# Ledger of designs, part 21: VHH binders against Type-1 glutamine synthetase 1 (glnA1)

Target 1, 342 residues: Type-1 glutamine synthetase 1 (glnA1), of Dictyostelium discoideum (Social amoeba) (q86b00r158to499)
Amino acid sequence: PRNSLQRAIDRLKNKFGISLKGSFEEEFYLIKKGDNNNSSVASLLNSIEKLDHGTFANYHSLDCYGDILEKITNALEEQGLPIEQLLSESGSGQFEITIDYTDIMEACDRHIIVRQTINSIASYNGYIATFIPKPFDGLVGSGCHAHLSLWDTNDSNLTPDANGECGLSLVNQFFIGGLLKHSKSLTALFNTTPNSYKRLKPFYWSGCNVSWGLDNKESFIRIPSSPFSATDGCSNFEIKTIDHTSNPYLAMAGIIHAGFDGIENSIAPPPPTSLFDQSVLNNQLIPSNFEDAIQSLKENHYLCENIGNDISNAFIHVKLAENKILKELSDDDQILKLLELF
Below, E stands for the ipSAE of ESMFold2; O stands for the ipSAE of ESMFold2 at other seeds; V2 stands for 0.75 times the mean of E and O plus 0.25 times the DockQ between their complexes.

## First folded at step 11 (VHH; framework vhh_7qbe_3)

Design y1 (from x2 with S102R A109D; at its last look DockQ between E and O 0.80; V2 from the best seeds 0.00; counts 0 for: pae O 3.8 > 2)
Fold by ESMFold2, look of step 12:
Structure y1 (fold): chain B 342 residues (1-342), chain A 123 residues (1-123)
Amino acid sequence: as target 1 above (342 residues)
Amino acid sequence: QLQLVESGGGLVQAGGSLRLSCTASGFTYTMGWFRQGPGKEREFVASISRSGGSTYYADSVKGRFTISRDNAKNTLYLQMNSLKSEDTAVYYCAASIVYYGRHLWSEGDYDYWGKGTRVTVSS
């Protein structure tokens, strides 16, 4: 899969002189191990420390997790990973860490190291770190949002254009057009377990709509704004659906080939949507389950051939078998099994 | 809500020294000092990472001021030496509850602020 990404990188560079840079927003929960070693989902939820007894709401997670979070950030810094930020997220015991953007191959390598480091530090200190997309029905899910941008051979950012739709250059709009064209197939690469689809729900900011737009958290492609977007354009775009069940090399290879199709064939994306217009747009959604997503990928001969037919066939076969096993488990047993895998 | 309480301000003659303290009510990542002189905008003075290994100073105070912290006491310090009349200001303690891998020098980088302590440098 790493080799498949390298071929995709080379293809985009050789044809168009374009390279992809990016970073991941790594969302995860920390769960203290305690008296409930082999436990139900309800027991795991009770292990997550919550605001209680009148403590500060904006500060509760740092009071409870400050020492473990410091150990995590120290370990990442010692490994030379340039942390952009770490913050508490919406869920009780949920955190997000972002590493500085870089060339997409290195970004994928960093993604692997970040997950391994967080898991190792948590384990040594009596915690479980979980990157499961929806570990708890009553709490927000965990994504692995990708922030991406296109660059030329002079290392100049090609993504922004203050005069372009949503502050994006035309070439980046075509790249997005390709991503939207292939979005249902890409979902199979991004969201590879039945649990992934418990997170991917409309109206919960997961990005289920096959659309794009400025600051639109319901769109498959979100364009983040800054105070200078009207003057300078928007420097990157975000894919919100990716979760930690994905192989990042395979996911990014798919992204590059889909975007390549968009640029090569000048595929204009549909008109952008805003969060306020979601009720009047078409009913296009990404697949609501893995079986439909993987069927879309199986039928997408363009993506499968460019990623590599042997690699794509192996992925499809393994994930269908894994999905069948997981779906036979109760919701609680599925979570417990996923803790062993992710 | 995190509380930051400064102390140690006062009147000092030019060339003298003062040590400011700021006690935080809980966990913080980067902490810093800002100051606001009469009729001026608030400006960055110095910052320090939680580990103490990364410090950053405004040009106007480099070599004269030293920032430090004691995490066991949740206390931030600013040692101010060779004070000048232009150092006269209200000094504010600031803290971030977000970890950043860069120097934090802008007001927008900090989430919580103290009420300030006044430093007056007389000739």
Scores: ipSAE 0.334, ipTM 0.696, lowest interface PAE 3.6, mean pLDDT 87
Fold by ESMFold2 at other seeds, look of step 11:
Structure y1 (fold): chain B 342 residues (1-342), chain A 123 residues (1-123)
Amino acid sequence: as target 1 above (342 residues)
Amino acid sequence: QLQLVESGGGLVQAGGSLRLSCTASGFTYTMGWFRQGPGKEREFVASISRSGGSTYYADSVKGRFTISRDNAKNTLYLQMNSLKSEDTAVYYCAASIVYYGRHLWSEGDYDYWGKGTRVTVSS
């Protein structure tokens, strides 16, 4: 799968002189052990509530978890991982870490190391770190949002254009057009478990709408603004649906080939949407379950061929088998099983 | 909520020394000192990371002021040596609850503030 990403990177560079840079916003929960191995969802939720008080949850989470978070940041810094920021998220015991953006292959490699480090430090210190997309009903889910940008061979950012729609260059708009065209198939690569689809709901800010727009948290492609967007354009775009069940190398290979299709065929995206525009209610949605997403991927011969037919077939077969096992479990038992993986 | 309480301000002669303290009621990442002189805008003085390994100073105080912290006591310090009349100000303790991989020098980088402690340097 790393080789599949390298071929995608080479393809985009050889044809168009374009490279992809990015980073991940990695959301996760920390759960204190020491409660008889947390064998039920109710026990897991109670563990978080005991460590954190609902009132003032953001600072209370930091105050309760400060020592473990410090160990995590120290370990990442010792490995030379350039942490951009770590903050408390809206869920009790939920945190988000972002590493500085870089070439997409290195960003994927860093993603693996970040997850391994957080899991190891948590385990050594009596915690469980979980990246499960929707571990608790009633608490916010955990995503793995990708921030991406296109660069030329002179290391100049091609993404911004202050005069372009949503502050984006035309080439980046075509890239997005390709991403939207392939969004249903890409969902199979991004969201590979039944649990993933408990997070992917309209009005959860998970990005379920097959649309794009400036600061639109309901769109598959969000364009983040800054104080300088009006003069400088927008420097990157965000894919919100990706979660930690994905293989980052396959996810990014799919993204590059989808964007390549958009550029090569000059696929204009639809008009952008606004979070305040009720037309969001009329947008197409990504698949609401894995079986529909994987069916879309199976039918997408362009993506499967470019990723590699053998790799795509293996992915499809493995994930169908895993999903069969998971779907035979109760929702609570799925969570317990997924804790072993994420 | 996090509370920050400064202490150690007072009157000191030019060329003298003074040590400020700030006690935090809980966990913080970067902490810093700002100051506001008579009739002036509040300005950055110094900052220090949680580990103590990353410090950053305004040019006007480099070599004279030393920022430090004791995380076991949740206390931030500012050792001020070779004081000048220009150092006369109310000194504010500030703390961030977000970890950043960069130096924090702007007021907007800090989430919590103390009420300040007055330092007067006499000639």
Scores: ipSAE 0.428, ipTM 0.755, lowest interface PAE 2.6, mean pLDDT 88
ESMFold2, look of step 11: ipSAE 0.310; ipTM 0.683
ESMFold2 (binder alone), look of step 11: mean pLDDT 90; pTM 0.918
ESMFold2 (binder alone), look of step 12: mean pLDDT 90; pTM 0.917
ESMFold2 at other seeds, look of step 12: ipSAE 0.333; ipTM 0.697

Design y2 (from x2 with Y29F A109D; at its last look DockQ between E and O 0.10; V2 from the best seeds 0.00; counts 0 for: pae O 11.4 > 2, SAP .694 > .668, placed apart)
Fold by ESMFold2 at other seeds, look of step 11:
Structure y2 (fold): chain B 342 residues (1-342), chain A 123 residues (1-123)
Amino acid sequence: as target 1 above (342 residues)
Amino acid sequence: QLQLVESGGGLVQAGGSLRLSCTASGFTFTMGWFRQGPGKEREFVASISRSGGSTYYADSVKGRFTISRDNAKNTLYLQMNSLKSEDTAVYYCAASIVYYGSHLWSEGDYDYWGKGTRVTVSS
């Protein structure tokens, strides 16, 4: 799958002189270990709530977890990972670590290292770190949002244009148009378990609306603004739906080929939406379950061929088998099984 | 809201020493000291990571000032030795509750500030 990403990177560069840079926002929960108190979902939730007195980000949640978070950040820095941010997220016991952006292949490699490091440090210090998309009903899910930007051969950022829609250059708008065109198929690559789709609900800020917009947390593609956006344009865009069940190399290969289609065919995205619009535009949703997402991917011969027919067929076969096994489990048993993996 | 309370300021002779303290009401990552002399803008003095393993000093105080912290007491310290009249200022404690993977020497990188403690160095 790493080779599939490299072919996608080469394709975009060879045809258009464009390279992709990015980073992931790594969201996860920390659960303090205890004897026999992790045998059910209710037990896991009780452990988190006793360590955190709030359901939203605040400085008191960071105070409860300060020592483990410092050990995690020190371990990442010792491995040469340039941490941009660590903060408490909305969920009780939920945290986010963001690494500085870099060339997309290295960003994907770093994504793997970050997860491995967090799991290892947590385990050695009496915690369980979980990246399960929706481990707890009633609490916020965990994603790994990708922040992306397009660059030319002179290492100049092609994404911003202060005069463009949402502060984006026309080429980046076409890239987004391709992403939205392929969004249902991409969902199969981004969200690969039944649990993933418990996170992907309207009004959960998961990005399940097939739309884009400035600072719109409900959109598949969010355009972050900055104090300089009005004069310089917006420097990047965010894909919100990706979660940790994805293979980052396949997910990013799909993203590149979808964006390539958008640029090559000049696919304009629909008008942007804002979080505060009532129902000005008719938004479509991504698939609400894996079976519909994977069927969309199967029928998307463009993505499957460009990713590699052998690779995409193997992915489809493996994930369908895994999803069948998971669906036979109770919701609690599914979470406990996923806890071993994510 | 996180509160930072400085103490330990006062009048001291040139060449003397003084130790400033700052108690935080909760968790912090990087903490730092800034100062503002009469008619001057606030300037960076020193910063320290939560673990204490990374410190940074303004050139004007390097070798004379030592920043340290005691996380069990949520307290930041600034040991000021070999004081000069140019060190006369109001000293401010600052804290960040977000980890940034680089030096935090800009005012804009800090989320919370103390009210300051005055240090006067007599000639």
Scores: ipSAE 0.000, ipTM 0.303, lowest interface PAE 11.4, mean pLDDT 83
Fold by ESMFold2, look of step 11:
Structure y2 (fold): chain B 342 residues (1-342), chain A 123 residues (1-123)
Amino acid sequence: as target 1 above (342 residues)
Amino acid sequence: QLQLVESGGGLVQAGGSLRLSCTASGFTFTMGWFRQGPGKEREFVASISRSGGSTYYADSVKGRFTISRDNAKNTLYLQMNSLKSEDTAVYYCAASIVYYGSHLWSEGDYDYWGKGTRVTVSS
C-alpha cells in the first residue's frame, strides 16, 4: 500500500505540480491497569481516571495523567517527532496528540510510529492506550483526523486564499469537490470495522455529513479558522471521519486520487454549510455501515483502478472477512477483541 | 510549582533590537509572551505550541517579533526587531500545562507566569 501512495503522490505532482502535506490528530483513551486484570468493558470504563476541567483542581488531580502524558511527549520528541499540541478531549481519559505537518508520505510513516510509541509508553507505565473508534457507548469516540494542505513546487502553500470561499484557493476547493464526490467510497478506506460506524453518527461531531464548511464539526471536510483567516486565508483543511482502523497509505492514496479527479474535472464543491442548517444533515450522509461503504468502493472503478485493482480487491476481500468474524461477537466481545488490535 | 524566569530586558533606542529569554523549571505545553505598558492592561504579544509549529502574534508586533523555543533547555525566546516607543512595557512569560482547550491568547488560558522583564524603548 505504501507504493500505491507513492504512485498517487507522483500522479498529482506530475500533472499539476502539486504536493500534499499533512498530519494526523491522534485521539486515544488512557486506561489504568487494575489489580484484577481489565477483562470486561465495564471494568475498563471504571479504570478510566477522570480529567479535572476546573480552574481550582488540586495538584494530585493534575498528576493523574500529567506524568504519563509527559513521558509520551518526551518519547515522541526523542524519536524526532515534533509535537504540535497535546489536548484533553471531551471524553474522560481521552487525549489528542498532533504532530507537526510534513510531506504526506512522511506524515503517514509518522502516524504509525506515534501509535506504536503511545501504546508502548502506556503499557510500560501501567496503562492501556486504546485507539478503538467507539470503545464506550456513553463516551466520545476516537478518530484520527487528517489536516491537509496543497503546495506547489516552490514550496508555497496553495491552500489559502483570503478572497476565496471559506478562505480557500480555487484549486483547493476543486480538491474538496473531488473528496466530497468520492466520500462514500472513501469511507470504506477510512472506517474499516463495524465499531467504526458506532462513532459515525449525526450530531456526534464525527463529520458524517457529505459537506464542508468553516469550523463545521459535523462536516466531512472542516475548514479550521484562525484569528488571521480573514486577512491570510485558511492554511489547511481537515478530514474528520478517518479512524485508526484505516491503513494510512491506502486512505491517503484514495484521498489524493479523489482530489485529483476534482482538480482535473473542475468539480466545484456544493455551497459550504454551517452547524445551524440541520436540513442539510438529513439530506446526505456517508454510509452508516461498512457493507454499504465497501459496496460503494467496489462500484468506484476510478478509485479501485488508480489505487491498484489487485490491492483494492485484496483490501475488500480481507475486510469483508474480518467484519464477518467481528459481527458474530457480542458488542462487548468485539471491544475486547479490538483492544488487542487498536 | 513551575517557575518562569525572564531575562534580556533593558533600554534600547527606537529601531533597535532585543532578545528576551524565559527559562521554565519544568515541563510546559503552550508558552507565550504578554506585556503591560504604563497604565495599561496586560496584553497578548505572541504564543507558540510545544513543537514550535504553530505561532500566533498580536497585529501590533507581527513581522517585527519572532517567538521560538528550545524544549531541551526549557527556554522560550522573543526576538524583538524594529522596536517602537509603544513597545515599552514589562514583558511576561506565560506557560500552560493544561491538557485541553485550544491555542491560548488570553491571560486566563495560562496557568503560570513569570515576574516580568522591563523593556524601555527611547525615542
Scores: ipSAE 0.012, ipTM 0.475, lowest interface PAE 8.6, mean pLDDT 84
ESMFold2 (binder alone), look of step 11: mean pLDDT 88; pTM 0.900

Design y3 (from x2 with V98T; at its last look DockQ between E and O 0.79; V2 from the best seeds 0.00; counts 0 for: pae O 7.8 > 2)
Fold by ESMFold2 at other seeds, look of step 11:
Structure y3 (fold): chain B 342 residues (1-342), chain A 123 residues (1-123)
Amino acid sequence: as target 1 above (342 residues)
Amino acid sequence: QLQLVESGGGLVQAGGSLRLSCTASGFTYTMGWFRQGPGKEREFVASISRSGGSTYYADSVKGRFTISRDNAKNTLYLQMNSLKSEDTAVYYCAASITYYGSHLWSEGAYDYWGKGTRVTVSS
């Protein structure tokens, strides 16, 4: 799949002189191993409640986890991974780490190393790190949001335009138009387990609405604002639905080919949604289960052919088999199985 | 809530030295010193990572001031040598509870602030 991403990168560059840069927001839980052998979902949740009880505040969570977080940040910096930010998220024991953006192939490589490093450091220090999209029904899920931007051959950012819709250039709007056109098929690449769809619900800030907008956390594509957006435009856009079950190389190859279609065919996105109180229409949703997502991908000959028919067919075959096995397990047994992987 | 308490300010002759301390009530990532002179905006002085391995100084104090910390005591220090009259200011301890990379040294990167300690440099 790495070669598939390289072909997508080359295709975008050769036709339009455009390169993609990005980074991932890595959301995960840290669970301290207790004397109880954390072998059940209930014992895992109890460990979180004991360690981070009585607060969602960033300060208290950081005070409880500061030592392990310091070891994680030191290990990432030792490997030359420039951390942009690490912060406590809304869930008890949940954190987010973001590495500085770079060219998209390197960003995908960094994503793999970040996950491996967090898991390894946690394990050696008596913790379980989990990237499962929805490990605990009563707690917020974990995503793997991608922040992306388009660049020209002079290394100038093509994404911002202060006069454009949502502060975006027209070419970036067409890229987004392509992403929204293909969003249902892309969901199969982004969210590859039954558990993924426990996170992808309306009003969970998961981005399951097929829409886009400035600071709209319910949209598939969120446009982050900054203090400089009014003068400089918005420098990037965010895909919110991606989770850690995805293969980043396949996910990003799909993104590039979908955006390529948008640019090549001048596909305007629908009007953006902004400020929830001003929303005028109910948006379409991405598929609510993996079978519908994968069926959309099977029928999307454009994406399958450009990613590579042999790669796409293998992905579809393997993921259908894996999902069938997982769906035969109880909810708790699915979580315990997924802990081995994510 | 996290509290920061500065100490060590006072009156000192030009060319002299002072050592400022700041005790934090809990865990912090980056800590730093800022100062506000008479009629001036608050300005960055120095910062230090939690490990102590990354230190940064404003050009105006490089070579004269040294920032350090003792995490076992939750205490930040600023050793101020070769003091000049323009170093007269209220010095503020600041701390971040969000980890930022080494390229974020603005006031906006710091979540908690002390009440300040006054340093007056006389002739």
Scores: ipSAE 0.012, ipTM 0.477, lowest interface PAE 7.8, mean pLDDT 85
Fold by ESMFold2, look of step 11:
Structure y3 (fold): chain B 342 residues (1-342), chain A 123 residues (1-123)
Amino acid sequence: as target 1 above (342 residues)
Amino acid sequence: QLQLVESGGGLVQAGGSLRLSCTASGFTYTMGWFRQGPGKEREFVASISRSGGSTYYADSVKGRFTISRDNAKNTLYLQMNSLKSEDTAVYYCAASITYYGSHLWSEGAYDYWGKGTRVTVSS
């Protein structure tokens, strides 16, 4: 899949002189290990609730987890991974770490190292770090949000245009048009387990609406604003649906080919939407389960051919088999099984 | 809610020294000192990471002021040496509960603030 991403990067660069940069927002839970390795889901949740009672930027979470978080940040910095920030996220015992953006291949490589480091440091210090998209029904899910931007060969950011819709250049709008056209197929690459779809719900800020908009956390494509957006435009766009079950190389290859289609065919995105626009609630959604997402990918000959037919067929076959096995398990047994993987 | 309490301000002779303290009621990442002189906007003085390994100083105080912290006591310090009349200001303690990988010179990076302690340097 890394080679598939390299071909996508080369294709975008050779045709349009455009490169993709990005970063991931890595959301995860830290669970203190109990006296037994065979914990139930209820015992895992109880461990989190005893250590942390709160939401967003919860001071209690930082007071309880400060030492392990310092060990994680120190390990990442020692490996030369430039941490942009680490913060307490929406759920009890949930955290988010962001590495500085860079060329998309390097960003994907860094993503792998970040996960490996967090898992290793947590395990060595008596914790379980989990990146499962929805490990606990009563707690907020964990995503792997991608922030992306388009750049020219002179290392100038092509994404912003203060005069453009949502502060975006026309070329970036066409890129987004392509992403929206292919969004249902891309979901198969982004969200590859039955558990992924427990996180992807309308009104949960997961990005389930096939739409885009300024600061719209319900849209597949969110355009973050800044104090400088009115004068400089918006510097990047965000895909919120991606989770840690995805192969980042395949996910980004799909994104590039979808965006390429948008630019090549001048696909204008629909009018942008706002967070509380009720018409968005009645518009298209991404697939609500993996079977529908993978069916959309199977029918998307453009993405499959550009990613590579052999790679796409292998992905489809393996993931359908894995999903069938997981769906034979109870919800709790799925979580315990996924803890071995994510 | 995190609380920051400064102490150690007062009147001091030019060329003298003063040590400011700020006690936090709990865990913090980066902590810093800001100051506001008479008729001036509040300005950055110094910051220090939780580990103590990353410090940053405004040019106007570099070499004269030393920021430090004692995490066991949840206390931030500012050792001010070779004081000048230009150092006369209200000094504010600030803390961040978000980890940032860069030096924190901007007020916006700090979530909690003390009420300030006044330092007056006489000529």
Scores: ipSAE 0.028, ipTM 0.540, lowest interface PAE 6.1, mean pLDDT 86
ESMFold2 (binder alone), look of step 11: mean pLDDT 87; pTM 0.900

Design y4 (from x2 with S51R V98I A109D; at its last look DockQ between E and O 0.75; V2 from the best seeds 0.00; counts 0 for: pae O 9.1 > 2, SAP .684 > .668)
Fold by ESMFold2, look of step 11:
Structure y4 (fold): chain B 342 residues (1-342), chain A 123 residues (1-123)
Amino acid sequence: as target 1 above (342 residues)
Amino acid sequence: QLQLVESGGGLVQAGGSLRLSCTASGFTYTMGWFRQGPGKEREFVASISRRGGSTYYADSVKGRFTISRDNAKNTLYLQMNSLKSEDTAVYYCAASIIYYGSHLWSEGDYDYWGKGTRVTVSS
């Protein structure tokens, strides 16, 4: 899959002189190991609630977890990983780490190392770090939102245009048009377990709407604004649906080929939407389950051929088999099984 | 709610020294000092990471001011040496509960602020 991403990177660069840069927002829970617990989902949730007395209490969570968070950040910095930020997220015991953006291949390599480091440091210090998309029904899910931007061969950011729709250049709008065209197929690459779809619900800020817009948390493509957006344009765009079950190399290969289609064929995205716009009520949604997402990918010969037919076929067969096994488990047993994987 | 309380301000002669303190009521990552002179906008002075390994100074104070912290006391310090009349300002303590891996010099990146302590440098 790393080779598949390299081919996608080369294709975009050779045809258009464009490269992709990005970073991931790594969302995860920290669960304190107990001497006699961790054998059920209820015991895992009790460990979080006992340690952290407040759901969505960002300051209280930092007081409870300060030591382990410092050990994690120190370990990442010792490995030369340029941490942009760490913050307490909405869920009790939930945190987010972001690494500085870079060339997309390196960003994917860093994504893997960040997760491995967090898991290792947590484990050695008496914690379980989990990246499961929806480990606890009563708590916020975990994603790994991608922030992306397009660059030319002179290392100049092509994404912003203060005069463009949502502060984006025309080429980036066409890239987004391609992403929206392929969004249902891309979901199979982004969200590869039945649990993923417990997180992907409309009105949960998961990005389920096949739409785009400035600061729109319900859209598949969110355009983050800054104090400088009015004069400089918007420097990047965000895909909110990606979760940690994805292979980042396949996910980004799919993104590049979808965006390539948009640029090559000048695919205009639909008019942008906002959270307060009633036109959101008519938006299409991404698939609500893996079977529908993977069927869309199977029918998408463009993406499958460009990713590589052998790679795409292997992915489809393996993930369908894995999903069938997972769906035979109770909700609790599925979570316990996923802890072994994510 | 996190509270920040500055102390140590006062009147000092040009060329003199003064040490400011700021006590936080709880855990913080980056802490910093800002100042607002008469008729001027608030400006960055210095910042320090939680472990003290990363410090950053505005060019106007570099070499004269030293930022430090004592996490056991939840206290931030600013040692100000070789003071100039241009250093006259209200000095504000600021803290972030977000870890940042780079220097924080923008006031918008700080979550909590003290009420300030006045430093007056006489000519």
Scores: ipSAE 0.059, ipTM 0.526, lowest interface PAE 5.2, mean pLDDT 86
Fold by ESMFold2 at other seeds, look of step 11:
Structure y4 (fold): chain B 342 residues (1-342), chain A 123 residues (1-123)
Amino acid sequence: as target 1 above (342 residues)
Amino acid sequence: QLQLVESGGGLVQAGGSLRLSCTASGFTYTMGWFRQGPGKEREFVASISRRGGSTYYADSVKGRFTISRDNAKNTLYLQMNSLKSEDTAVYYCAASIIYYGSHLWSEGDYDYWGKGTRVTVSS
């Protein structure tokens, strides 16, 4: 839980004088409840059929949802949440909200509040908001990409170095080295349902390759460029695989402990890859299903011990039981069950 | 594609007033006015958030110009009072369909632009 993240934060700060800041890109679908479908479940099933047949265009989706989007943004701003942007993704009722970055504990708290606010506003206004990773087989999945950076105790950003690989400081490169070393185990914390792995496919820009690189949408770790990257370095890095099935506190605790391992042991990441180089190399992939991801976590005594053995064992037990139940369901029934859970 | 259509420009005596309008063909978040005088680059005039709670003005127009909007009509307004000869310009309506939490007063912050309406202030 939240206390496990606090211990990870303290560990990184006490040993290295480093703190983590970040934010999430929150992707979700809005589904209008039908006049003749009074339940959230029936509305979702009806919308699956309509969206798969091209019921809404990109521009038309934004026009049709303008009032609800305004209510969502107003509610978030009234709570003091500094929205960076909201946009329509792909035009089929999918949207993305990005909140300004902050200290990682607060960023995780904001992540929870954003989801709760979107769900509440949608419900009161005749909509369903869904954060299910892959609710529609023919449409883009939903994730919550994390943008992260390393800072010292004087509030100076330690991530950029214009002369470093991909514009990153050496300490941030070691942090990434640790993340890549632990990437298969971290996947169990990031993507906790069978549905999650319908989104995590090569060429879906989901970040399935155990690699890193500048603007590489297929890499587990993406380094976003800016107009100032050549002069100032790159100010942050992005983990693309995280979805809304994760507990953000456990996910970030895992990230911090993995990065700590990288710094403590000077683990250099492999050479960065670009989107054009990816087909030439046999890149290692993250696990393609939850069973393999959770097995990697079970075998990762370093992560389990640092997160807390009791917490890790409980997580593994609960998620294995939950995944067994979900896998017995049809695809439609799985979606309905996920709607109850998320 | 979103379209913005300005109206209300014309010839006006110095010290006079005009009201510009801009009708949008669809939903917009922040809207603003820019202007381009003869031989000059386009410059910011005023902007307004969708709910009207955040308004911003260039120093050169503060106290004389008032930006407002009517979301039911998808229409942006600029009330221009105490006009001066230096206010002579083509006035452009601009809109963003991306919500930005920060202020929008740079030309690059807006996604869509009108064709402009000319305001000429005679001395």
Scores: ipSAE 0.012, ipTM 0.404, lowest interface PAE 9.1, mean pLDDT 84
ESMFold2 (binder alone), look of step 11: mean pLDDT 87; pTM 0.896

